# VH-VL binders against o60147, part 278

Target 1, 175 residues: o60147
Amino acid sequence: MLEKNKYLYIFRHIQTNQVLLSQGNVLKKTALFQLPYPLQKPVAPNGMRPAKLRKDHWVPLLKVEFPNESMFQSVFMQLLNYRKYRSVQPLTSDLLKLPIPVRRRKIMRQEVPNTIADLADILNKEKFPENSVRLQLSDKSDSEYADWPPSVQIDSEEIKLSRGFREKTTVDEAR
Short names: E, the ipSAE of ESMFold2; O, the ipSAE of OpenDDE; V2, 0.75 times the mean of E and O plus 0.25 times the DockQ between their complexes.

## First folded at step 13 (VH-VL)

Design vb24 (framework fv_patecibart)
Fold by ESMFold2-Fast, scan of step 13:
Structure vb24 (fold): chain C 175 residues (1-175), chain A 122 residues (1-122), chain B 107 residues (1-107)
Amino acid sequence: as target 1 above (175 residues)
Amino acid sequence: QVTLKESGPTLVKPTQTLTLTCTFSGFSLSKYGVGVAWIRQPPGKALEWLAHIYWDDDKRYYPALKNRLTITKDTSKNQVVLTMTNMDPVDTATYYCARIRYYDSSGYFDYWGQGTLVTVSS
Amino acid sequence: EIVLTQSPDFQSVTPKEKVTITCRASQSIGYYIHWYQQKPDQYPKLLIKWASRSFSGVPSRFSGSGSGTDFTLTINSLEAEDAATYYCQQYDSLPLTFGQGTKVEIK
């Protein structure tokens, strides 16, 4: 039988540049647990609204195609581990000197470059066959945030502006 | 492929100004997450960071030397220039330029130039 | 400024032996530490970034570990080409600082 491909779907928030990882092409509300900062404006006095998933606020950042499930699982788990490891480190002493709003903006702004660099580090560490991993980006210049190994083929076509990835035929019930 | 190369005078007299140019290829200093640093190494001693400049023109200098150092970039020429005033024999060192990759509000030096020895003597 | 102290200053080691180099920071720096190799009359080369991530092309015998104030670079089986001075470097805060270096020589 034919080897089934696996895809990693990476989304970014249109305003904050925060990043969400997904195993499927549709974001689930539970994906918001990945975020350290609330998306919604504070409610005065001194309150924060609970975060809600607005699918129209999340756009594709990149899509990664692996030749098989095993390679996908390995890379996906390592990417989550890199993000978790980073999250438990103390902030740099220089960041701690900044006011909280400035600090948060700086941290959120760098999630796209950080995620792309993490992905490249993992792919560089793994011994994948030449041109076996395909990357398709919404903005091809984002590939410049990292140096890529020979296993990676970057698609010349960018992902078109969209409301995100979506399944056109099947539903979760069958899968 | 990333390359960096230092150029400038190899001999400088005390009290003179040193100007070093780093010319690089394989990346642009206009994109988020990159910078160029100058690091020196006196003969037989450890590495010492002097200054760096990031893609957004954020400039940082070693505090004890800040009044003597100026770093600038010319993004269109792929060059970063370091100027150091009032040179002294203790400033004799090999001067390197290196690329900084910015990551997690921090960074590392991933590629280095070959270095240029600058001797300060009368 | 953050002071990085390396230990030992010098090691003379038989080929195939394990080499351990430590770097101690004067304050906690999370994982914001990198390791470089400098062979005589050559420029430094990045070996390990973010305490434990190998740079591309670096042989698997090199590994890094640690967090906070105590960091280690390990060469699990020394090869002749590994004779060099090794430096740790922090980027937790400015000014950026390097350790004093550890020189590794082959017996």
Scores: ipSAE 0.684, ipTM 0.842, lowest interface PAE 1.3, mean pLDDT 86

Design vb25 (framework fv_patecibart)
Fold by ESMFold2-Fast, scan of step 13:
Structure vb25 (fold): chain C 175 residues (1-175), chain A 122 residues (1-122), chain B 107 residues (1-107)
Amino acid sequence: as target 1 above (175 residues)
Amino acid sequence: QVTLKESGPTLVKPTQTLTLTCTFSGFSLSKYGVGVAWIRQPPGKALEWLAHIYWDDDKRYYPALKNRLTITKDTSKNQVVLTMTNMDPVDTATYYCARIRYYDSSGYFDYWGQGTLVTVSS
Amino acid sequence: EIVLTQSPDFQSVTPKEKVTITCRASQSIGYYIHWYQQKPDQYPKLLIKYATRSFSGVPSRFSGSGSGTDFTLTINSLEAEDAATYYCQQYDSLPLTFGQGTKVEIK
């Protein structure tokens, strides 16, 4: 239980590339309030309905392990604040010149690199002890979206997308 | 570590074409969100953006100079080349290449080369 | 194109004093403003991005503020090594533009 308070789980949407943050290895429906654009499923040729949380549409992006709960809470809150602040900023004048579908595609596609850059900026500012923060990524090349401080160690093993953040149990292995 | 370095002629005659090469290390132009820009600074004057090229080959040029400028990249060699035609003494400046980082539909220059002074005179 | 006007053009400051540099945009640019430091005969270095966010390794005495059209770079206690020309830069729209620069010298 206590161990859970040291982990930040970051998910991305398989189709839109939007990002959700979670304190647990499984997403809760309330996480959808983090999204600047609602996820919508076509109901008719041109109709859309509000999206529901579909856990199978979200895959691991990265897992962050902190040495203690206070560091976890600090970084988690700052990351949420960066994302919220960005979501309420005016769009660039150049972006506003683009058709709405093109504009939204560009905004959504950049959420992964933006979130990774935000995380790196926070960790560079906080000056934690050397090798005290561990990152495990689904695609190790995503670490290239940022320059990381000495406090960060990147795990050589990538997260297997087919398993998500789930840990096998003896019961699951028997079945 | 990220490094960039400009190379090319330091003396150019009026009407000639200037070709500058930026050679970089510590990052790749194949990944989303990075590019290389060229910025110049005439002696004693402000910085002037000239052009940049992003990972996806999106090229942007300063409008008043676009008919004189060409920017290209060679991702495998870690090089970006700027060509500027019909050089004039007014183009005398220190030319910098810099990494442009794309974030939130905008960009900033996080690492710069040392610069190369190009003098245009007869 | 968006014009950035810096104030003052030149400032001579006693060590340990607070330095304030302003950058005014000809139109609203949200938070899409960045600040650079250029020491004599050196290349520019990024200090602050997106109005308020410090770049890695930048001393805590440097801070940025503002939004829309009026932006400020503050050095809360000037050190000798801070003698430089400071530039603001916008990328709300192309072409990318820089301010004219503010030169800070030690008295």
Scores: ipSAE 0.747, ipTM 0.856, lowest interface PAE 0.8, mean pLDDT 87

Design vb26 (framework fv_patecibart)
Fold by ESMFold2-Fast, scan of step 13:
Structure vb26 (fold): chain C 175 residues (1-175), chain A 122 residues (1-122), chain B 107 residues (1-107)
Amino acid sequence: as target 1 above (175 residues)
Amino acid sequence: QVTLKESGPTLVKPTQTLTLTCTFSGFSLSKYGVGVAWIRQPPGKALEWLAHIYWDDDKRYYPALKNRLTITKDTSKNQVVLTMTNMDPVDTATYYCARIRYYDSSGYFDYWGQGTLVTVSS
Amino acid sequence: EIVLTQSPDFQSVTPKEKVTITCRASQSIGYYIHWYQQKPDQYPKLLIKYASREFSGVPSRFSGSGSGTDFTLTINSLEAEDAATYYCQQYDSLPLTFGQGTKVEIK
């Protein structure tokens, strides 16, 4: 639940580069409702059933540690709102000139840098204490998609999440 | 810290070719979503976009000036060069280079050079 | 090409008053509009991107709103340092275009 959470996990689809946000290191099927473009066609005419969740097709992109639950919740909700707001905007006239498959591929390719830029914009707007927010990336160079405020500290260490989408502990690894 | 600086001649004769260099620091043109643009401003007039080049070497030019403009980049030197042929007195302007950020299939200029005034006169 | 028309062209305003600058596009451009401030003899600085998102370091008195064809830049309480020309810019489609500018001066 959210009460004890101070970590935000961001995952990337290995084929489409679409992004999912998680309140923990385990992805739930309901996270697929975040996607503007389904990975597979919905079975219901109303589009209520998004794509099937293939956990082996998602890899960690970014892990954010907040000093407390309140800051985590605020940033997480704002990030979801930024993504939703962007998804309902009209497409640019230049995109509308492109064939649908090319257009969708271009939009999906942008999702990783767009999400990282959204996170940076939120953190630049919020005046959090210096070095209070810790970022850990799978590829440190992805931090270059944005300019970060003094509140952010970027870890040099890689993310150690398994393809099962949970962080291994010494005890879990011994099992 | 991101910085950009324009360099080139400040005086050009009509019919000559103008070559301007933008030298930048604090970022690389090898990463997705970053480019460098050239924008000019005639004295007392509005801003006018001329061209930009993105990280992937995608080049865009203002259509009415396309046959006069060439933009190139040297990622290893952190430089972008604009060449404009057949200069005319109406091309007298302050020329800026700026970093263009690509976000949601659109772009904006987040950091600008100081600008260099280019006067075209005989 | 998309034409951006700003209004007013010029505005002389008393300190602490609210300033409103409008930018109208010749066709719908979603939220793909950005605002710049240019003080005399200086380079432009980004204020607002994507209609309403503040750029880092921009004072809270600046805000942007609008969608489609009508966009507004607001300075909630004008300060002396805000005397400048303000430009809107679109990138809904190429060629990228700027408005003609709105000059704001202090009374």
Scores: ipSAE 0.772, ipTM 0.880, lowest interface PAE 0.8, mean pLDDT 86

Design vb27 (framework fv_patecibart; at its last look DockQ between E and O 0.02; V2 from the best seeds 0.00; counts 0 for: pae O 3.8 > 2, placed apart)
Fold by ESMFold2, look of step 14:
Structure vb27 (fold): chain C 175 residues (1-175), chain A 122 residues (1-122), chain B 107 residues (1-107)
Amino acid sequence: as target 1 above (175 residues)
Amino acid sequence: QVTLKESGPTLVKPTQTLTLTCTFSGFSLSKYGVGVAWIRQPPGKALEWLAHIYWDDDKRYYPALKNRLTITKDTSKNQVVLTMTNMDPVDTATYYCARIRYYDSSGYFDYWGQGTLVTVSS
Amino acid sequence: EIVLTQSPDFQSVTPKEKVTITCRASQSIGYYIHWYQQKPDQYPKLLIKYASRDFSGVPSRFSGSGSGTDFTLTINSLEAEDAATYYCQQYDSLPLTFGQGTKVEIK
């Protein structure tokens, strides 16, 4: 019988290092709702929601392969909840003493390592079989942001795609 | 498997300089998001943070002791060294090194060494 | 510097009963508080990070809550092995500070 693996896709913004989570290998405009409003509701961290999804600005960060839907749903929902919980917290008092541009840079620079740490924390608490979850990174050194449980197999091959998680055809290379 | 171990003298005379070494394994200080901290505990008293050093060599010290403390790291040897000058009997305590994990602009101590008792007495 | 005041300093509790330990900060510290357990003659061990997040391997009877200035560590059914001193620690701002500790003993 044909088995269907389930994937979690995580994207990074090339300039700001903001992070977007996706169930699909292509970002939809609705993924921007994961980021705080720029003007209407500025109470979130100083990261900002772009007005428009520019797919050429979002590159693969990592992909997680689960053997079934149950494991995927458990991890994906928890990861969204971790992000939401963190996003509603006040900033540290020391961070609030900094000029706003410096503060924004420090917050955004942490989104990648914070997201990877959240993922690892969730996986360390789950009772998944050894080697049941395959993690593939665009930069293998990013695995160093966290400690990984035996259930996680870190793929030796990095993600090779330059934009999104889809391979480009040769006709796209003509430019 | 993360482990940390403190080493150094257990008896120091007043005014001398204490040098403690934390040797660790199972992680590297070249890795983003980790550091090593020194925390002490006088006998029967509460924990007191002294200093920490992060992967990027960012160093922080308890302000009242800043002029007496120096923290350094040797990433190739997996060691962090604390020096504390002008020791006084009030500095008698168990000294711990611990891994500090950086997350959300804050930090917590997830793995600790066994500690070493340092007695300051003439 | 932020002062963390724990209550009570000492608590003698019958096994299976609920233990509640409070940590109050001298100013708002968001969720930037962590809890440690130190058994006699042992080094401290992390229990709870960021107010309410269990550290891996910590028994489910331990939980944390609170935000701002008032935080609580709860042991919902005390076991004999839980006899220890408990510390809260903040890193909302430097210097990092610990509470004075709460000693929990079996009655």
Scores: ipSAE 0.716, ipTM 0.850, lowest interface PAE 1.0, mean pLDDT 87
Fold by OpenDDE, look of step 14:
Structure vb27 (fold): chain C 175 residues (1-175), chain A 122 residues (1-122), chain B 107 residues (1-107)
Amino acid sequence: as target 1 above (175 residues)
Amino acid sequence: QVTLKESGPTLVKPTQTLTLTCTFSGFSLSKYGVGVAWIRQPPGKALEWLAHIYWDDDKRYYPALKNRLTITKDTSKNQVVLTMTNMDPVDTATYYCARIRYYDSSGYFDYWGQGTLVTVSS
Amino acid sequence: EIVLTQSPDFQSVTPKEKVTITCRASQSIGYYIHWYQQKPDQYPKLLIKYASRDFSGVPSRFSGSGSGTDFTLTINSLEAEDAATYYCQQYDSLPLTFGQGTKVEIK
């Protein structure tokens, strides 16, 4: 297994807060398939799948380094399944009562914390070796969305990836 | 067939309280995702949403009139009641009740009553 | 609140002519706008849902378009029975709001 294939990156959309999973630090166009097609136009920022991948619209949320690609794939697929499961659940009464745009916005706002929580839950269940999974966050406060198992080592360093999937430069750090 | 009908006084004095009743048929307000709204229209003017009530008795009001409005439902009678306090001549309007749906989509009124003209005058 | 501004306020048209009514929202509301038809001395009737005729079941001469802030209701060939005031309405957020209305009269 290639070492380069053991990295999970999670991105969020800067407007919709939708979440995309990526193997590697560069989002592929196919990653957009994770998002649902709208029943009607328009596309994002209305919480739908955009027609094109705009790299500048996505920012990194977190980076996870796994011991190997197999573990990565397992967690990756489980994350997708968790998201899928949520998407097909009946809406709560409170959500149902909201106007559709408001409801969608609310749901989308929850994608980030939900995804983080999902990741933690999956890792808790997987029972990986202690400190075998390295987690880096763009915002360290995001780690508070979940309790992490001993297998997860939270890196004190933030991920060095900026908007547009670029490595952070000294200029970026100054901003 | 869905029907709604407004009933209540057609003449109210200033400072008095208006009580309107919407009696409907063809649907139940106990049904998940169903609501009933009140909308008014001053003579020759545009429509104004006032309030609506959900199947679970949750309620929403037009903010500027919230302190004057109360909406309630009696599911067993298929009725929704709107009360509006401290009526003023500016409140003269045709008052409509309408059904609203939430399980499909929110925001459109698919069935309306014929409306009742309420005149506020001394 | 979201303000909906219709244009024009009034128009008099000859039968069989095309009628275009616009509705502009003070902020982006996607396609979550509906159109109502109110004939004189009648209650408003739902005409078009979600800016498109696809959800309305109304005569084919009626159509809706637009997204974001600018929306259009079109009557391809005006019939006498189409004389009415038309209102746009948004359900993007509370409070629910209507446009000021566009009155269409037959010449």
Scores: ipSAE 0.027, ipTM 0.649, lowest interface PAE 3.9, mean pLDDT 89
Fold by ESMFold2-Fast, scan of step 13:
Structure vb27 (fold): chain C 175 residues (1-175), chain A 122 residues (1-122), chain B 107 residues (1-107)
Amino acid sequence: as target 1 above (175 residues)
Amino acid sequence: QVTLKESGPTLVKPTQTLTLTCTFSGFSLSKYGVGVAWIRQPPGKALEWLAHIYWDDDKRYYPALKNRLTITKDTSKNQVVLTMTNMDPVDTATYYCARIRYYDSSGYFDYWGQGTLVTVSS
Amino acid sequence: EIVLTQSPDFQSVTPKEKVTITCRASQSIGYYIHWYQQKPDQYPKLLIKYASRDFSGVPSRFSGSGSGTDFTLTINSLEAEDAATYYCQQYDSLPLTFGQGTKVEIK
């Protein structure tokens, strides 16, 4: 079960652009199970452990503040469902013409814009009150991957990233 | 607010070259995941995709017409231009420009211009 | 190229009735299909994207379903403003193609 919260955090991998969702400001090792392509080789069968989470390889992409926990839970679950639904769809015929390494790199590279578009689609579908959802991004230009409903207020300040590609202020303060 | 508007001649003689300009606002063509497409519709007939250009200058053309079509963008002017050579009466149609959103290695047309009727006759 | 065949070509429907329009692809196209509405002498408007996803501002009476080769657009309860031609369109592969259109007229 998920921790109850009003904040959704989305992280991206600095090398592959793959995306992880978190209900809190800390990435848990189990979040790696969201990935269709593992970042590193799994441990031996007798180990039966998930791949190691390397925190310095992940940076905050965005943070969303909801008015209450029920809205957070609804949007978070819908976002997980959108990502899962997309992952089980057949690839386009045009993608299938590409060599496997090129195809996978292209798919991974798209996950940031795809996830942001999914978030916007969900928020456009939900009829939340004007300016009730606050969105803060690490790169404000990423907001252009989608058209946002009137319920969304985009924060003028970007998430501050520290040395080593880690956020030290806003996300850490969330509690 | 996203808007697109087509401009160009409304009457073209056979064998002439048609040049249409799409002027847009409310988005930038320099950002990942956005493009502009040209779609035409002959009177009383179905929609026909002609070409599109993406933010990264990736250009795609309808294969049967590719030798007649050129699509270019001017990101600073918020314009996309379509050129079609050797016009024929069968090319009489309403020409639309539309924004194409790139998603999951595919795309869809989310906002359209009003369209401009181009008549090809002597 | 992928051919999209819509059925029916034309239908005249009483207000408040349910309308179903089908679109069949000549090969499997996953969920890479979109639906547009075009009223007389107007430009097309996006209704449904990726087979079943709603577009902002579109009334809830419109829904899409299907996958692979067979797709359906449903208007749950027809309103007078829904008189239009409806087109399906695929982007599984280039060239991009549209169906021939289905004209819906109020009885």
Scores: ipSAE 0.783, ipTM 0.886, lowest interface PAE 0.8, mean pLDDT 86
ESMFold2 (binder alone), look of step 14: mean pLDDT 93; pTM 0.952

Design vb28 (framework fv_patecibart)
Fold by ESMFold2-Fast, scan of step 13:
Structure vb28 (fold): chain C 175 residues (1-175), chain A 122 residues (1-122), chain B 107 residues (1-107)
Amino acid sequence: as target 1 above (175 residues)
Amino acid sequence: QVTLKESGPTLVKPTQTLTLTCTFSGFSLSKYGVGVAWIRQPPGKALEWLAHIYWDDDKRYYPALKNRLTITKDTSKNQVVLTMTNMDPVDTATYYCARIRYYDSSGYFDYWGQGTLVTVSS
Amino acid sequence: EIVLTQSPDFQSVTPKEKVTITCRASQSIGYYIHWYQQKPDQYPKLLIKYASRYFSGVPSRFSGSGSGTDFTLTINSLEAEDAATYYCQQYDSLPLTFGQGTKVEIK
């Protein structure tokens, strides 16, 4: 097939700062399985109600363009593995001293810097050509969460939150 | 490009107060997860963490030295200052400032200053 | 406080041989261990973070592994510029602590 799957779309929750990864520019409900903490309160002392996808609560964090589908697949899979690996590690002893609600807020607040750092770590490990990976962020200052290899170029143009990750059409470009 | 540089006296007499300034460039202390730490190394010995200050003014000190240490920041000047009271010859060391990165609920030092040797003697 | 013990204290190695440095924590610290290289009369430089993750610009001959209490830094083929003292550092809990260091020297 054609190299249409060469983009990684990363979203953040406007209230919790939790992060979702997507292969498409629109979130699917299955992406919610990435969340360690549900967006809804428990319905019972030992039970949880499944989170519902509210697309208006998720905004673009960054978009990554790879030179080809193979490189996209490799980085996307590694990023998911980093996230999964982190979720099963013991929490730090300092975090365990905190009350559960405070602990959860601290962990969730870290997901944006963690995801950006993970991406940079993966790209520093890979041998990609100079300027072959393009990052476009909603807030360019978020690039400061990591040190980037020469393979990465950061777009001067930020993602407009009002447009999400919508692909430009000829009509939009004519304006 | 991130740079940090230590400045202050190189000779201190016992009982005096040491004041060291870290001047940095290439980053701001306003972004989540960024801080500046002070680490020292006595001649021929291991690295010892002393204190750090984060973007949100959260300050942490080595417990055994906390009554002697004060760390402050001036975000507008890109400076972090460490004050250590009642200096003793055992405090003779090279003092480094370094950027501390906090994520994954842990911290590490990704960029360091060149260090400044402080000798404490009568 | 968490004590980090490195082994060996000193190692003299022939060029191109494999170097293994270990760091043992006095209690379990998950993967919250970081490694630094310090050449004589120079400041330390970050090599490995979170037990096994690369920092930018670090040569591929360096690798890290381990979890819990036992951690290893490996140089798979020692080069002359690798002569240095190597330190592990934990931040599972404050106070933040370093190991005593391992000095690697070229034969």
Scores: ipSAE 0.711, ipTM 0.858, lowest interface PAE 0.9, mean pLDDT 86

Design vb29 (framework fv_patecibart)
Fold by ESMFold2-Fast, scan of step 13:
Structure vb29 (fold): chain C 175 residues (1-175), chain A 122 residues (1-122), chain B 107 residues (1-107)
Amino acid sequence: as target 1 above (175 residues)
Amino acid sequence: QVTLKESGPTLVKPTQTLTLTCTFSGFSLSKYGVGVAWIRQPPGKALEWLAHIYWDDDKRYYPALKNRLTITKDTSKNQVVLTMTNMDPVDTATYYCARIRYYDSSGYFDYWGQGTLVTVSS
Amino acid sequence: EIVLTQSPDFQSVTPKEKVTITCRASQSIGYYIHWYQQKPDQYPKLLIKYASRSYSGVPSRFSGSGSGTDFTLTINSLEAEDAATYYCQQYDSLPLTFGQGTKVEIK
């Protein structure tokens, strides 16, 4: 079928495990505005200046193919809303007892499983037709972060990564 | 499909040790974000969390009971075992095992076993 | 430990009427509150997680709201099958705690 804009791409940071959402297979610099900036000097209501996007530090986490653009838009907007709502909630009292660097690392490490759980919650709520949504992961074991509805078909083929991310960037930089 | 089922003695004498086994299927305790908890409910009273064990063997116990409780897992058998020492008639309750799902540094119970009534009496 | 106090302890409601159950925490717990339904001699079932997010398969008549210390579970139009005891649960900090329960009966 000739449906447009029916793919959702999710990327993770290779060091921090932070997550970025994208409508295309290439991350745009504006995706950095999805990331919370920690309170540091100076403390400002509008936060610190965003970091530069290093595309070589981000790898695909998963890709979702929807039957049509309407379903894609619905899920994409809901996922952004879940992420925004979570980001403005206060931290647990148990987290607040931890030193700031440990707290930050734990929060960042949770973004992959939190995002996958959010996606599954939305797909469970929407009740799309059986096997209508195709999910492809870079690591199929990440599917275990959630329980998936009958609408989701998990692709047996994983998203291919180079033998080493550093090796690929080195080769790409030589060209 | 996710299932959990409690097993163990239904009658225990005061001062004895209670051992309960939770056998589960449909998930593994090997991936981030899952655990198994034990929760009890005395007749006519509220739910009371006792302990849980996470995918990484992180064990948590109710502080007032921690000296009496031990939780372990056997990944090859898909089992989680709770041991409670020095049983007393006030420990009479229905004991549940439940899957705890970890999300945003917190957790909730999404699947429960049917429960097993344990009566403590002489 | 964080104490959760539910109100009321008991209410008898006519079918199709609105039911409101409140849960008050002894300290601020953000949105880290979950609601369960337990019918007599049955295990609890998850209804609402993170104050306002409906669990899969839960009827739309159930909704949750609140933040900080005051939380509400609402049943917009009571059905006969909704006769049960309802519990709130927090995991803002260990130990995990439950409210004392609210029993809802049909008139």
Scores: ipSAE 0.760, ipTM 0.865, lowest interface PAE 0.7, mean pLDDT 85

